# VH-VL binders against Probable D-xylose utilization operon transcriptional repressor (gntR): the designs that were tried, part 28

Target 1, 226 residues: Probable D-xylose utilization operon transcriptional repressor (gntR), of Paenarthrobacter nicotinovorans (Arthrobacter nicotinovorans) (q8gal4)
Amino acid sequence: MDATSKRLTRTTVASQVRDFIVMEIAQGRLPLGAPVREMEIAAQLGTSQTPVREAFRELAALGLLESRIHVGTRVRQLAEKDLVEAVPIRSALEGIAGRLAANNYHKHAEEVRGSFEAMKEVAEGGDRRVFAAASTTFHRSVVRAAENASLLRAWNALGIEVMTILAMASSDIPLDDAAESHRPIVDALEAGDPELAEHALTHHVAAYLPATAHSNGGVDAAVQAS
Key: E = the ipSAE of ESMFold2; O = the ipSAE of OpenDDE; V2 = 0.75 times the mean of E and O plus 0.25 times the DockQ between their complexes.

## First folded at step 9 (VH-VL; framework fv_tarlatamab_arm2)

Design p7 (from n7 with heavy chain F106W; at its last look DockQ between E and O 0.53; V2 from the best seeds 0.00; counts 0 for: pae E 2.8 > 2)
Fold by ESMFold2, look of step 9:
Structure p7 (fold): chain C 226 residues (1-226), chain A 122 residues (1-122), chain B 109 residues (1-109)
Amino acid sequence: as target 1 above (226 residues)
Amino acid sequence: EVQLVESGGGLVQPGGSLKLSCAASGFTFSGYAMNWVRQAPGKGLEWVARIRSKANSYATYYADSVKDRFTISRDDSKNTAYLQMNNLKTEDTAVYYCARVPYKDWLHFDYWGQGTLVTVSS
Amino acid sequence: QTVVTQEPSLTVSPGGTVTLTCGSSTGAVTDSYYPNWVQQKPGQAPRGLIGSTYNKHSGTPARFSGSLLGGKAALTLSGVQPEDEAEYYCLLYYGGAWVFGGGTKLTVL
């Protein structure tokens, strides 16, 4: 390994705490609306409270935690309204990501295809929360392939993993069909077609809207089922 | 208690064949993908093969080093995974472990067997 | 030929903090590679510690944590104990196949 990594640990404890909390929310071990306590997180991770407090501030700024003065911090209670509001924004961001990623795909192909294969494998287990995490990993790989740090930061601010859990909870789609529904995105990226990739991503993300919110109801619901 | 027990190792000459078994207990075997991992004496771990559950048509994957010589299989009625090793070479000398990957708790190797030694020597 | 790279050896004092890393010859390691960490003590079978970058196996002590760091997967031990002296393997998922790193020998002095 390089000399810098051997002499200096480059671990950012706050970012590790942040990623841990997001995963605990996604896996349901920190339920929506549940209190989150700095001392408990610090003890669980074997760290001081300082990096935990920093992670809490970042997650609160991202809208995943809610903090009220002298009351404490909770996982934000996300509802159908939050999904309706966030999906159009996610769709726009991922559309841009697909368009940019199509021109960079050769450098990211292994990662994107690997995360697609992981979704198919995870679907076998039948756990919708585990699948939602694998789906989020796939979408993040596409956003990374756009090679746009500002876009990735904006995308991360939407609480994608928890929004994906909400969308999966409102759908009865079999998980193997849900995994396969991502194939048009991979195909468009393989083709190197920016307009097709943008369309595939915006169409796919729009399918996360609850049926009651779709302007074309029945057609959109049928698309989500496939 | 989850338990994986490998068997079928032994001494074989180059070009020979062996069939390893991994007997599973303490969990619903048919719902898990199974893997073989090997460790040459004094060396690190090397992934060898993977077989998925019935729901995925028992799909198989192999390391390049063993492709076309080794075959992974399973018999869910016997809770057993197998590794058929043909045309063995001296570099196949290793302890062979089986390991499972739970789908419920993310992709990871959670339980391993004790291993069985395969020695390929003239 | 895909290679997964780990430090060959590291030394840490009891109670100290150490971070082991896991790199890929193909580029940056992300959550798409589902990094796993496996512990093997001398004369024993391997034992899974962490999967999917962050997820601890039920028997994994709280002092172990997984992360992504600077384009590599990382295993951090905070408050290292003498019994943590072992070899630690990283493995990465490449679309259905797994590749192990060479292992890191951790010495606790």
Scores: ipSAE 0.453, ipTM 0.737, lowest interface PAE 2.8, mean pLDDT 83
Fold by OpenDDE, look of step 9:
Structure p7 (fold): chain C 226 residues (1-226), chain A 122 residues (1-122), chain B 109 residues (1-109)
Amino acid sequence: as target 1 above (226 residues)
Amino acid sequence: EVQLVESGGGLVQPGGSLKLSCAASGFTFSGYAMNWVRQAPGKGLEWVARIRSKANSYATYYADSVKDRFTISRDDSKNTAYLQMNNLKTEDTAVYYCARVPYKDWLHFDYWGQGTLVTVSS
Amino acid sequence: QTVVTQEPSLTVSPGGTVTLTCGSSTGAVTDSYYPNWVQQKPGQAPRGLIGSTYNKHSGTPARFSGSLLGGKAALTLSGVQPEDEAEYYCLLYYGGAWVFGGGTKLTVL
């Protein structure tokens, strides 16, 4: 097998491992602060340690895992501060995504609309973690619709899944209302209005900030400056 | 224990009508979307129709192959989903399964009935 | 019309690893399509295995795992058992409708 083929395969497996771990965290099977062991993950997935290690590195770079000397690797304890810092960045990225997606929405309408509908369905179940995942899926579909690989990479690096889980856990908003709050985004995209889409997304994301963060003017200033 | 029991299958002539029922038990029926899936003899599975919960206004969806001929409905008070089949064709011959999709446990087809056979033949 | 494509058949040895794939004619399969996997053994009703790409049903053995691979949904069986011989169907969500693949016959030899 050509070295190139091996490398591609390894990268693919590592990506799968990464996605798996992200889902485990998002679904609460890997709690925040919980230890993550390479061998256990490898055994669970029926793979070698090499792709798992690569996945761990990637996830550490994304801030979802942390490795400490003599302690090992753990799921990062994400604090409210992390959310406060990340939300303005997310808002900016998704605003850009909305603007771009509005111009080529027709190519991605099925995916975006589908994910929106799925999110509404999931909201009925009342599970905030499941809803957070569905919400993330929807937002990801919008970012994909932007057809900008750099944007997608930057967006993925924020760890939106975990952020969204934390946001939803700290909120008492009914899930049906939370789901419906995405409608302006869909409407803007369907209308093919880049400015409206950007506005809808940036304001939507800004709503994920705790009330205390809004009082400090940081997010509003960032949104107004964009 | 979760149970789905299909009934109403049988032999019918082309152009005829039949109404299937799916009786649910062992879970809160109203909180689930219900689906009909069919399988022709020796063939694969084909999604037929879906009905959402009351919270989603009982929205319905159909495969193109059955659109305007079949109607999916539900009675939450009876824990039952229905499939009204009109203008039946020979190609509608299949075992018809009902399957639930739990919203609280992600979007997956977790439980299926044993199916009821519908035969459309002259 | 949207077509979902699966391998018609795959063979694996007991204890081996096999990956089934599920592709869409509309393009790359993402989590937005909420890939599901259903198992059906001969003479039995279908059984749900995986939903929403990664989520295992409570009765799904640990050796089963869902993923996205190369623009397709994937089901991986690690440490295949003889009882895993069955037909495996994937289905994808398209904004209200579900579309099944043609199914993969998995033979364990």
Scores: ipSAE 0.577, ipTM 0.786, lowest interface PAE 0.9, mean pLDDT 87
ESMFold2 (binder alone), look of step 9: mean pLDDT 92; pTM 0.939

Design p8 (from n7 with light chain S52H; at its last look DockQ between E and O 0.59; V2 from the best seeds 0.00; counts 0 for: pae E 2.6 > 2)
Fold by OpenDDE, look of step 9:
Structure p8 (fold): chain C 226 residues (1-226), chain A 122 residues (1-122), chain B 109 residues (1-109)
Amino acid sequence: as target 1 above (226 residues)
Amino acid sequence: EVQLVESGGGLVQPGGSLKLSCAASGFTFSGYAMNWVRQAPGKGLEWVARIRSKANSYATYYADSVKDRFTISRDDSKNTAYLQMNNLKTEDTAVYYCARVPYKDFLHFDYWGQGTLVTVSS
Amino acid sequence: QTVVTQEPSLTVSPGGTVTLTCGSSTGAVTDSYYPNWVQQKPGQAPRGLIGHTYNKHSGTPARFSGSLLGGKAALTLSGVQPEDEAEYYCLLYYGGAWVFGGGTKLTVL
């Protein structure tokens, strides 16, 4: 197998490991602050340590994992500040995604609509972490619909899964209402209206900020600047 | 313990009708979507229908192969899901399973019944 | 009509590693399709293993893992046991309907 093929395979496996760990964190199977061991992850996924290590590096770069000398690797204790800083960026990226996706929606309608319906179903269960995962899935489908690889990479780098979990944990919004709050996004995309889609997504994401963050004008400034 | 028990299967002639029941116990039935899945002899699994919870207006979905012939329903007071099968065809011969899909657990098919056999033959 | 495709059969040695895949005729499989994996042993009813690509059901052994691989959903068994010999079905969610794959017969030799 050509060195290039091996590299591609390794990258793919590392990406899979990354996604797995992110999901484990998002779903609470890897709690915040919990140790993460390369060998254990490798064993669980039936892979070698090399792609796991690569995934750990990527996740550390994304701020989801932290490595300390003599302590090992752990899931970071994400602070509210991290969410506050990331939300404006998410808002901007998803706004762009919405604008682009509106033009391509017909190609991605099934995926986006399906994930929206799934999210509504999950909301009935009353589990906020499960809902957070479904919400992330929906938003990801919209970003994919933008058909912009750079945008998707940037969006993925924010750790939206964890952000969404934290947002939902800090909110008392009923999950049914939370699910329904996504309808304007779907409607805008179905209408093929880029401006409306951008607006819907931007405002939706802004709602994830704590009330205290809104008072400091940070989100509004970001939304107005976009 | 979670249990799903299918009943109502049997022999029926083509064009006939049959109503299957799925009795649920060991969990809060109303909090789950219910599905019917069938398996023809020696064949793979085929999704047939699903019904959502009351909170989702008991929305129903059907495979194209059974659309307009089958009706899925539920009675939450009895913890039972139903499948009314009309205008049965020989190709409908299968073991029919009911399966729950929890809203709490990422929409996965976690528990299945033991199935009930439906044979459509002249 | 949407078709979900799986390997018809795979063979693995005890203690080995095997990966089953699940593809869609509609395009790349993503978590938006909520890939599920179901196990069925001979003469038994199906059992749910994994939902939403990665989520293991309570009782699913740790050696089972779900992922996305090359535009397909994947089920990986690491450290395969003899009792893992079974038919494995994937199913994908298409905005209201579920579609099963044809199933993969896993033989442990």
Scores: ipSAE 0.575, ipTM 0.798, lowest interface PAE 1.1, mean pLDDT 88
Fold by ESMFold2, look of step 9:
Structure p8 (fold): chain C 226 residues (1-226), chain A 122 residues (1-122), chain B 109 residues (1-109)
Amino acid sequence: as target 1 above (226 residues)
Amino acid sequence: EVQLVESGGGLVQPGGSLKLSCAASGFTFSGYAMNWVRQAPGKGLEWVARIRSKANSYATYYADSVKDRFTISRDDSKNTAYLQMNNLKTEDTAVYYCARVPYKDFLHFDYWGQGTLVTVSS
Amino acid sequence: QTVVTQEPSLTVSPGGTVTLTCGSSTGAVTDSYYPNWVQQKPGQAPRGLIGHTYNKHSGTPARFSGSLLGGKAALTLSGVQPEDEAEYYCLLYYGGAWVFGGGTKLTVL
């Protein structure tokens, strides 16, 4: 094993651990506020504790895990306040992504349309967490179509999977309607209209501000999105 | 216990037709997309066709190699998926598997039948 | 005509680590293509292992993990056991259609 192979292997394992933990949080298998133990994660993934510790450090820097002296590491207790704070940032990033992607769409059309189709398919099952993963995959495909690596990196750092779960939890929108609410994004990209695509994404993302700000008391929840 | 049981395979001549069935039990069939996957002798797996649930208007998709010759269908009242195979060619010789795609386990092929052999030969 | 490419064969010692890859002729493999991994042992029907890049099916051993690496989907086996000797297929989703890779024959010596 040369040094290049060894470095890539260690980095790859830590990235796999990070992505695994994010998904476990998003799907509720690691509950918010719950302790997270290096040895248990390492055993579950068949790896040593070193890459797990590195993943923990990265997730703590991103605000998904927190560590306290003499207490240990746990999933941060995320709440409505965290969604209210994150939505404007996500909206701005995805607005920029839509503007840039509109001029690149033909190169990414298969991926974007495919992820939209997948989202419609998973909506049929009624599992809001599975839908949130599919929705996040769709939005990532649009951000990827922007062809801006810095933007994609910033977007990926926001913990979008978890934030999408929080948004879906604050909404009763039927999942088939939630999936269909993404169609204006696809239409704007297919039109190749940067300003329309920016508008479609910023307004789509802004619509999942928490339902406690929007819909408790009888207003139209059908336009909420994730 | 989830079970998928394929039937209807056999020997046919080129240009012939055959209809495969996939009888399902142990789950709510109407909530799942159903797929046919084939494996030619000594070769790998090849996806053939997919039919979505009622909620998605039973939308169908086909591999290019079988488009316009094969028709996938389902009867939710009988918990059965079908593959109507027309104008069969020698290259259609394979074991045909029925496979389920669940909504709860991230859009993947979780349960497979035992397969039924189709041989297209003179 | 989309082609999904896998190593035709790989060899690993018991207890070792091996990574199988899954590439696409259309470009980089991302989570938008819902990478799946399927195991087929001789004389048996296929068995699903992993869906949507990372998500293990029930009963998939802990030593199997999925990832995205360098524009490909990857299946990593850590602590390989003799019973892992099998053919492994990836498959990718392209807007309602699935495309299988050619399969990787994993030999455990």
Scores: ipSAE 0.483, ipTM 0.753, lowest interface PAE 2.6, mean pLDDT 84
ESMFold2 (binder alone), look of step 9: mean pLDDT 91; pTM 0.929

## First folded at step 10 (VH-VL; framework fv_tarlatamab_arm2)

Design q1 (from p2 with heavy chain A59D Y103R; at its last look DockQ between E and O 0.60; V2 from the best seeds 0.00; counts 0 for: pae E 3.1 > 2)
Fold by ESMFold2, look of step 10:
Order: sequence, then structure tokens, then C-alpha cells
Structure q1 (fold): chain C 226 residues (1-226), chain A 122 residues (1-122), chain B 109 residues (1-109)
Amino acid sequence: as target 1 above (226 residues)
Amino acid sequence: EVQLVESGGGLVQPGGSLKLSCAASGFTFSGYAMNWVRQAPGKGLEWVARIRSKANSYDTYYADSVKDRFTISRDDSKNTAYLQMNNLKTEDTAVYYCARIPRKDFLHFDYWGQGTLVTVSS
Amino acid sequence: QTVVTQEPSLTVSPGGTVTLTCGSSTGAVTDSYYPNWVQQKPGQAPRGLIGSTYNKHSGTPARFSGSLLGGKAALTLSGVQPEDEAEYYCLLYYGGAWVFGGGTKLTVL
């Protein structure tokens, strides 16, 4: 097979299906624990079942869907433990993303600023689920600005939107304050400062830890122990 | 039933002014951002202006083509959004629609009025 | 200045599948631009179909779906019906402001 002979940029339909399912979970249209059916997703997206099945395998491997013999596939019940495990990994990945994105920001500035403005608009008097989606969109725009497909794939492996919903549900932080807390990231990227951007992202992501986990040693202690 | 009804269109000379109204019913108006979108004869849609809800400080946004000439406003006690259009030009001739962005869904244009025609002609 | 680009016209047979695209002069279209799709039939006011890339408005038929494809927003109609003949606009968010595409005239023959 000659992959170079294809003119179209290969974007897997399975990846698009995966992203769609994550958003459906985050917005509550696919509740935690609810069954998820290949045929229904395929019809929704106007695609065959093959890429949907691949997306299901990817999401199951990521721990967002689970399959039970003779029961089918369902959205996994997620808990605070999942946040504690994911946050250090997310911090590392987004730190790398910030460092790389600082070098590419000029090409991505409109997207990153736009997603930051969208997050601010949602925050005032807004819905916490809608805010979580906007926050995830902002972080994804930063990861895209890193221009590293392997990094984006690894980042997506954490099911960030669902984890952000869980973190927002566990927090009473006013959404306006949550949105404003992203400003140092934009400022570091606009300055073109890789070290500052890396620090801003790792610091910001570390703040997603539940208060209980912070009391029990926090991310820094867990990272040092490993 | 959500309903948006525009009014205040008409004929005006270049340099003149008009004020459009969008009367809303069937939803809690004060919780929604409101937009004006226009369509010149035979042309596509063009976003004109947006005003956010009171919870969002009534912030306003304008297309570059109308900035400094048009002012969007609202009166939540009357469930009405307004578009004050000053220094009108022949290029402003269009059907003007109002449209709603739902509070629960970010940046969606879910309901539209039927439009009011503004003709700027000498 | 910022331009949102759509195919000027497309033709599809009843029962067929068609995909409309929406590109940005600023670069690839992503979820950060919150793509919206609006339908307008002759002599009628516009009607919202899809917002935030994937979210169907109430009353949007199941045959409509939104996605991101090849650096553009996409609206896919599967099992097109004669009543789907209309002009379709995409609308992208640019940090406070919105920009419409030029519209795609969909003809169903």
C-alpha cells in the first residue's frame, strides 16, 4: 500500500468518533454507567460501524468505556481516584505542550485566544458542564499548538473532558475564577517563553487535584515518591 | 413556544437613523444573549452585534462593518432587544434578524425571528 | 480579513449522502471556533441546526450530523430528502465576534 499516493490528510474517522463520544459523556447525553451502542453512534455520525467499533476499543483501553460479557458496552463509572491518578500525567503532558506551543504560538494565537474568550463567556452565570467543555477546548488548543501528534494522542488518552467534568463537580470554585486562572497560560504563550509556559500549565493542572488528595500528600509528594 | 418578533424596519435616507426592536416571548429573556444578523438582498448572512445577559454584565460585541455606528441594547423588563442604527449607508440595506444563544448550550443560534426589512436609499 | 469558506453549491440525489465543509482563512477549524450550522429555505427565516460542532438543536432531523474533518467543520446529511434543499451557512466564533460563511446552496435532484 502506498500511503503517499493519497492526497487527503489522513484523519481517522475512529478518532473523530472517539472525540464525539467523549463530548456526549461530558455533556451528560451519555450518562456515566449508561449503555453505548455501536449502531446508534454510527447512525448519529453518518458512518459505518467499523470506525465506531475501533473508537469503542480505544475508549475502553482508556478506561472511559467498559465492556461486560453478555451485557455490552457502557460508560465507566468514574471517581476521585481516577483524578488522582490522571492529574500528574496530565500535568507532565501539558507542561511539554506549553513548552512546544510557545515556539509555535504565532500560528495558533487566534485559536488559543478565541478558546480563552469562549471559556470566559461561558463562565459568567454558566453551566459547570458547559464550562468543562470550554476549558477542555482551551487546553486542547494549547496541545494542538505544540504541533506534536504523538503528544495530542497521549493527551487524549486521559479522557480529559470527562475528568474535567468530574473535577468541576467536586469543586465550588466560581467559574469566573476558574476561567481567569487560565490567563497566565495565555500570557506565557504570548511572551513566547517555553519555560514560563511549561510552568504555567503544570501549575494550573496540578490545581485540579481534590482537596482530600492535597491533604494526603498531593501531586508533588506522589511524583517524588515514584 | 419561543418567539422572536422584529420591528422598526422601513425606508430611510443615507445618513439617517433607525431603531429596531426584537420582542421576545416563551422563554426567560433575561438569561439569554441576543444577536442581530442581517442579510442584504441576494447575499448571505452577516452577524452584526451581540449583547450578553445581565449575568454577563450586558457586554456588547460588534462586527467591524457597523462598529461605532450601531448600538445594541436590551430592556429585560420588556423582554426586548434593540439595535440603534446611526449614519446609515446604502450598504446597510438588509433584512435584520434577531437570534438567541441558549444559556445552557454555549454559542448556539437556536431560535431566529422572521426579520424586518431596512432599506437605505436616496 | 477573516473569511469563512463554504462550497458555493452542491447537488445530491434523494437518499444520498453529502458533506458540506466550512473552512477558515486563519487556519484549521477546530472545536475552538464553535462551528454552527444554519439552514435557510427560500422565503424563510434561518433555522439553527447544529452548534458547538456536534450539538443538534431541538427539531434537527437525525440525518444531520456535525463533525470536524480535514481541518474544516463539516455538516453531513445522510439519506437526504427533497425538503433538505436549502442554503446552508456555517458560522465560526473568533473570540467575541462571529463570521458567517458565504453559504452552500444544496440542490436535491
Scores: ipSAE 0.399, ipTM 0.712, lowest interface PAE 3.1, mean pLDDT 83
Fold by OpenDDE, look of step 10:
Structure q1 (fold): chain C 226 residues (1-226), chain A 122 residues (1-122), chain B 109 residues (1-109)
Amino acid sequence: as target 1 above (226 residues)
Amino acid sequence: EVQLVESGGGLVQPGGSLKLSCAASGFTFSGYAMNWVRQAPGKGLEWVARIRSKANSYDTYYADSVKDRFTISRDDSKNTAYLQMNNLKTEDTAVYYCARIPRKDFLHFDYWGQGTLVTVSS
Amino acid sequence: QTVVTQEPSLTVSPGGTVTLTCGSSTGAVTDSYYPNWVQQKPGQAPRGLIGSTYNKHSGTPARFSGSLLGGKAALTLSGVQPEDEAEYYCLLYYGGAWVFGGGTKLTVL
């Protein structure tokens, strides 16, 4: 097999490993602060350690993993402060995504609608971590619908999978209500209204802020400024 | 042990009706969405219908090929899912499987029954 | 009508690696479609292997792995065993409905 083929395969495998780990974190099988071992991941996926290491580097860059000398690699333990800082950025990015996605929705309708329905279904199960993953999947589908690679990269760098888990863990909102709260986003996109989509997304993201963050006026100011 | 047992299959004429049952045991039935999947002889699998429980109702979905002819239902008190098939056609001839999807998990088909054969022939 | 496409057949040697793919006529397959993989051996009922792209069932051997590859869902078998000879179906979720692929016959020679 040509060196080029091996490289392509390796890159592909690394990407697969990355996605796997993201899923594991999003679904709570890799808890925050939990150690992640290259050898174990390699064994689970039937791969060598090399692509796993590459995936770890990428995930570290995305802020989902952290590596410390002599301690190893762990799932990043995010604090509430991190969530508060990330929400305005997420709101801005998803607002942009919504505006762009509204113009492209016809190409992505099945993906967005499907992920919305899946999220509603998962909500009925009552598992907040699973719901957080489904919510993230939906939001990612909207960002993808924007057809802007730079936007997607920026959005991914926020570690929204983990942030969403934290947000859901700190919230007492029933999951069915949480799921239904996404409907205005879908409606706006289906209507092909960029302004409405932007508004729906920015307000939605702002609503997931912890009650303590709302009291400090920071998120409301960010949403109003957007 | 988780078990799904299909019954009610048989020979029926075109235009006829048949009702299939899927009896579940070994798990909390209400915590799972139930599906019917069929396989024509020598052919691939085809999703037919799904039913999920809501707080006070059920949500049902159907393949276009069976829409308005088939009705999926469930009785949680009996741990049983049903498929009422009306206006049967020769192309409905298949082994019919029931399969569950956990409500608390990530939308996956984890357990399947052994199937029941439905033959539609004149 | 949405069509899900799989390789009709693939052959692999014992101990080898093979990747099955699952494509959608609607566009690139993402995690939003919650790809599932089901195994069926001759004369047997189907068995679930993987759900939601990556999630292995409790009875799924470690040599099986799900992923997204090139706009398709993928099932990779690393270290294929003779008992892995079977038909493999993918399913994609479309807002309440599921659509099966045509299945891939995997031969282990």
Scores: ipSAE 0.700, ipTM 0.871, lowest interface PAE 0.6, mean pLDDT 89
ESMFold2 (binder alone), look of step 10: mean pLDDT 91; pTM 0.935

